# Ledger of designs, part 3: VH-VL binders against Crossover junction endodeoxyribonuclease Hjc (hjc)

Target 1, 126 residues: Crossover junction endodeoxyribonuclease Hjc (hjc), of Archaeoglobus fulgidus (o28314)
Amino acid sequence: KGTRFERDLLVELWKAGFAAIRVAGSGVSPFPCPDIVAGNGRTYLAIEVKMRKELPLYLSADEVEQLVTFARGFGAEAYVALKLPRKKWRFFPVQMLERTEKNFKIDESVYPLGLEIAEVAGKFFQ

## First folded at step 18 (VH-VL)

Design u3 (from t4 with heavy chain Y102F, light chain V32A)
Fold by ESMFold2, look of step 19:
Structure u3 (fold): chain C 126 residues (1-126), chain A 123 residues (1-123), chain B 107 residues (1-107)
Amino acid sequence: as target 1 above (126 residues)
Amino acid sequence: QVQLVESGGGLVQPGGSLRLSCAASGFTFSSYWMNWVRQAPGKGLEWVSEISSDSSYIYYADSVKGRFTISRDNSKNTLYLQMNSLRAEDTAVYYCAREPGFDYDTEGYFDYWGQGTLVTVSS
Amino acid sequence: DIELTQPPSVSVAPGQTARISCSGDKLGEYYAYWYQQKPGQAPVLVIYRDNERPSGIPERFSGSNSGNTATLTISGTQAEDEADYYCQSYDESLHAVFGGGTKLTVL
């Protein structure tokens, strides 16, 4: 399930020097709530966690807006973390998402632009 | 301890068929993805096929697709490779290899290997 | 559609550092895995997920993977490290792919 993948991402975040926690019950909260919050003293993240067998990944405008609302209030950067089979986790700031008519997506044109975890920590930005 | 024991190798003529078995013990077989990897004499490793824990996901190397069929019987803790339309280039030691995984994805590595069974395709 | 290229052989004096490269298009987007194979034996996993060691693998084994190249590094190389080494990863079709192998000789 998605819980197993969220725990895997937590391990990777801790290895990369972040302190990170899963937000219990994030999907049923009455308030804007990400799946994971993380920080390393310099960079603070609010992360929506997604796993897919293949591209594209679609995100509703509502869930993106809720992530951004939380991140703004918390003082964090809003990210989508995506896991595809056999590949490393890739991180997408919400500004990188491609707009559809009403919603957002990560497709074959966006996916290669995603950041590796070290880049999210500020080591190698583009 | 984990054990993987391949069997069913032997001499077969081109165009023939052979079925390989891999008997697993010392772990919960139904929780792991399984692989066949082969090695031609004096050559390197070549991945052949992969099957998920419940057989929902199956992959084949292009060189064997349409000729080989991977399967498993979780009640017997056994992995199989049915090899049809065999060619001289299929001559190799065939290894059974275990792969940790979950659902449609894997950890990506082969942590335990059998000792292999030799398949020789020759006149 | 990735092809993993390794040098056919690497020679190193005892106690020196051996480096074995594995090159493939976009390899850094995947994990690299390394196997040791001694004559007449099955392969043994020595590095997984780029740079992790399984239990029982000496600390002198390490790995890296970035861009198009993964590297297996053996520091303080010992005679027992003489073997064939294979890198492994995945292509876009989710097929496992092995490099051609590198024979490490300790002279």
Scores: ipSAE 0.694, ipTM 0.881, lowest interface PAE 1.0, mean pLDDT 91
Fold by ESMFold2, last read:
Structure u3 (fold): chain C 126 residues (1-126), chain A 123 residues (1-123), chain B 107 residues (1-107)
Amino acid sequence: as target 1 above (126 residues)
Amino acid sequence: QVQLVESGGGLVQPGGSLRLSCAASGFTFSSYWMNWVRQAPGKGLEWVSEISSDSSYIYYADSVKGRFTISRDNSKNTLYLQMNSLRAEDTAVYYCAREPGFDYDTEGYFDYWGQGTLVTVSS
Amino acid sequence: DIELTQPPSVSVAPGQTARISCSGDKLGEYYAYWYQQKPGQAPVLVIYRDNERPSGIPERFSGSNSGNTATLTISGTQAEDEADYYCQSYDESLHAVFGGGTKLTVL
């Protein structure tokens, strides 16, 4: 089911002018590995893909650190892409995540601040 | 060719009950979410209820919750709406509508509609 | 509960561009969908996911959705386009919501 959402996001990224690939088996890799890597010649993304029925979304410190490690080495920006029911995908740079005692979250205070795909695609041309 | 045919409409008194059916053909019924949408005479469209492909997700408009029950029989390719405690404001043409879906988060649109069946609630 | 607001009517001469608006709080966070309904007939989907056309819908139909407003655009409007048009989306309770409808007249 999660694979279907990743494929749907891939289609939306291509429609928005990104070249993008899914990383098959990313969760079993011994190396830091995002779910999707995308680029449009100007903006480059390493994306962790999440789907939830409702807020909040929690992310472990380890998975955020792995995403940041990959993004830094790749020359990409680290993002969390979140899908809630009936809503468009929203994109959250890792700096936007709210810290909990041990981990990170996106809750009702953070969710409205997320970016739509067009905003991410146009980031350096504003 | 996709076909949706509603039946079971008619005249009922307030407080009465009626069961609508929607016969589906020309597609894999069990792969789609199904909806009822109604339209009072001379008025706009109002969504009534939604049921997932395996009946595990069911939603109702607040105006009908507790009085109407949506169900489906995938072996008969048929959608149902049991309407109890009917009121004058339930008078409408009731449409059966198909929705593409794959989880609790469907595609969100109604790509095929039946021709509707008229329900009149009057004393 | 989200209310989708449409103008009651829009008039356009043949060949002109018709624009039908649909406004709702946070509508740009969701997809907008558009249906055409002719008298005595069931609605027909003409735009889904803001701006995509189903097979068989003429290229003159297009859509957009930004901020609180979605717009159905019909370029080169023809007499056969005369109909009622409804926008549809979802509310926070995951219920489908329709706009009140817009009668398009082609004079």
Scores: ipSAE 0.507, ipTM 0.839, lowest interface PAE 2.0, mean pLDDT 90
Fold by ESMFold2, fold request of step 21:
Structure u3 (fold): chain C 126 residues (1-126), chain A 123 residues (1-123), chain B 107 residues (1-107)
Amino acid sequence: as target 1 above (126 residues)
Amino acid sequence: QVQLVESGGGLVQPGGSLRLSCAASGFTFSSYWMNWVRQAPGKGLEWVSEISSDSSYIYYADSVKGRFTISRDNSKNTLYLQMNSLRAEDTAVYYCAREPGFDYDTEGYFDYWGQGTLVTVSS
Amino acid sequence: DIELTQPPSVSVAPGQTARISCSGDKLGEYYAYWYQQKPGQAPVLVIYRDNERPSGIPERFSGSNSGNTATLTISGTQAEDEADYYCQSYDESLHAVFGGGTKLTVL
């Protein structure tokens, strides 16, 4: 399931001028580990990859914190990439996620604010 | 090598029924989503219905919902469209079309089409 | 109902560039797909995922999709390109939607 979607996202990242690699999801690491790491010499991304049939997408506080921890140490921006049926990938900086009582979500109010891949690729790092 | 052959079209009176078939060959039928798309004489294309590879996801255009039933038999490599309560506006050439897909999502395009079968609804 | 709007016809001289538009609300959130249909024949996919060509489609065919508009572009248009062209995408109910079609005439 997730392998096909992750491969599709890698193709889109390469088309947008990133070099990107995926991390195999079969084992566990004692350290924080994103699904994809990408960079284009100006912008560096640590990406958690999500696929859903419909909104909302929920994310645990733990997985968000692990993504942020990796991104901070790596020098990357932490993103969630979300694929809904028949739509293009959309990208959400972790700061854009809506907080729930204990966790985070992307719902109908947040989803339209997500970035397309070209916007992420054109972002200036300052 | 991919081949899709529709059959079962013909003349039928309003309120009548027809069952269309689409025989598939040259590919692994059970790995693809399938669609029916129709075209009234002199008009454009209109999507009718879609069925996933294992029949777990099925969609209908509003114009046919409740009257048409899409189904497939993967053991016979055949797609079906049962058309009930036919109306004059259902007169069209009906195409079956193949769609690459995975689980609940698809690539979204119809890469191979049959040559169509004509359904005429007339009194 | 009507969701994807195409011009009814486009005429170009041989060798010139033809552009066929397809407009729909929020079309850029989805992919656009394009089909060529010659008289008496089934449609043939010519562009998928906005701008990709299937094997066997000449490189003079290209596409784009941004905002509310997708465009099929045929550079160096040839007589055999004369056909009806349909754009296709999806609505929020996951229904496939076709545009009304554009008749391309190569004069």
Scores: ipSAE 0.674, ipTM 0.879, lowest interface PAE 1.1, mean pLDDT 91
Fold by OpenDDE, last read:
Structure u3 (fold): chain C 126 residues (1-126), chain A 123 residues (1-123), chain B 107 residues (1-107)
Amino acid sequence: as target 1 above (126 residues)
Amino acid sequence: QVQLVESGGGLVQPGGSLRLSCAASGFTFSSYWMNWVRQAPGKGLEWVSEISSDSSYIYYADSVKGRFTISRDNSKNTLYLQMNSLRAEDTAVYYCAREPGFDYDTEGYFDYWGQGTLVTVSS
Amino acid sequence: DIELTQPPSVSVAPGQTARISCSGDKLGEYYAYWYQQKPGQAPVLVIYRDNERPSGIPERFSGSNSGNTATLTISGTQAEDEADYYCQSYDESLHAVFGGGTKLTVL
């Protein structure tokens, strides 16, 4: 279930030096609300959590818009965190998402561009 | 305490068949993914096969695909490996190993291993 | 299948630090796991998810990951640490993959 994956991501975020909380009831709030909010005193993240067996991942324009709206208001960077089987969490700034006809996606061409948690934390520069 | 005990190993001729068993105890067997890992004499570890808790996901190494069949009986807390068309290169100690899993994913590590059972394929 | 490369052997004097590397294509996308195996025994998990230590494993064991290389570090190496060490990860087919193993000798 999705909650278990979110708990896994929380552990990874804390290990990476972030204070992170899972937002209960995300997706059903009357206001824009990410799944996880995290910060390390320098970088602040609004994270939509996604889990898939395989690519591509599709995201609705609405959920991306909600994420961006929250991030802007909160002062956080908007990210999609994607968990594929046996792989590390990978983070995608919303700007990195590929447009479809009316939505967004992460496919095999976009996935390699995603960031590892250390990069998101600003601890790694390529 | 968690225990895994392999059995069924022995000497077999090339082309022969053998069925390994792994008896699990000390934990909820049906909640874990299980693996077979083998080690040829004096060599390294080689992953052989994996099966999910409810058998809905099964994976094989290319070296054994089509010849080996992994299965489990959760009512008996037992993991099996049916090995057909055995080859000399299949000679190894075969370990069963536990892997924590959830849904279609896992933690990725093997936290408990059996003592292994020796399979020798020789003419 | 992807390949994980380890040095065949590493030697260290007692009390010194041993480092064992594990490199593989796209290893950075996966977690690395480490196992210790002593003669005649089954492998024992010593590091998981790159740098986490299971209960019962001494604190002198640690793990790190940079790019496509994982490293097992044993600080203050002791005689009982002499063993074979294997790294493990996964490939694109979701198959577990082991490194070739490293024999650690404590001089």
Scores: ipSAE 0.882, ipTM 0.944, lowest interface PAE 0.5, mean pLDDT 95
Fold by ESMFold2, fold request of step 21:
Structure u3 (fold): chain C 126 residues (1-126), chain A 123 residues (1-123), chain B 107 residues (1-107)
Amino acid sequence: as target 1 above (126 residues)
Amino acid sequence: QVQLVESGGGLVQPGGSLRLSCAASGFTFSSYWMNWVRQAPGKGLEWVSEISSDSSYIYYADSVKGRFTISRDNSKNTLYLQMNSLRAEDTAVYYCAREPGFDYDTEGYFDYWGQGTLVTVSS
Amino acid sequence: DIELTQPPSVSVAPGQTARISCSGDKLGEYYAYWYQQKPGQAPVLVIYRDNERPSGIPERFSGSNSGNTATLTISGTQAEDEADYYCQSYDESLHAVFGGGTKLTVL
């Protein structure tokens, strides 16, 4: 099921000027591994892909730490990409996630701050 | 060629009932979400109801909720709208519209429309 | 929930550019879709996902969606473009929402 949404996001990333690949077997890797890796020749993204019927989205501290660990070693920015029904994909740098007692979340206070794909594509030219 | 043909419209008194049908052909009906959209004479478009490909997700406009029931028979490639407790403001041309979708989400657009069937609710 | 506001009418001379706006709270978080309807006919999709054209729609049709406003643009407007135009999107309850429609007159 997640494969269809990941393919949709890949198409959107390619339309936005990134080369992007889906990481096969990311959920069963013994090493930190994102769902998608993308780059446009200047910057690189490590993306954890999430889809929900509604907010909030919760993320475990472990999965956030694994994404950050991969991104640092790869030379990429760590992002969460979230798809809600009928809405555009939105992108959240891991620094934007709200901390809960033990984990992280994206709720209605954070969601409006997320970036559109065009904003992500242009962000790294500063 | 994709075709959608609505039928079952007519004149009905307030409080009455009517059942609309939409016959689909030229595509795999069971792979698409389906919608009813209506248009009162001289007025704009108003979305009425939506049903997912396997009927797992069903939505209604607030103006019709509790009075209208959307359904589909994928073995007959047919979409239905059962309209009960009809009111004068339900008078409209009713369109059947196709929507690409997957699981609980859709592409969000209506890519093919029927030519509509007129429902008139009056004394 | 979300209400999509369109101007009731737009007039342009043939060959000029027509712009039809569609405004709604948080519209930029969703996609905007546009439909053309000629008298006595069913609506026809002309723009989807803000700015994409279905096969068979002339290149003079384009769209954008930013912030609270989506815009349908018809460049080099022709007499055959005279029609009613509706924008459509979604609200938080996942209900489809149509704008009130804009009558485009080509004089």
Scores: ipSAE 0.695, ipTM 0.884, lowest interface PAE 0.9, mean pLDDT 91

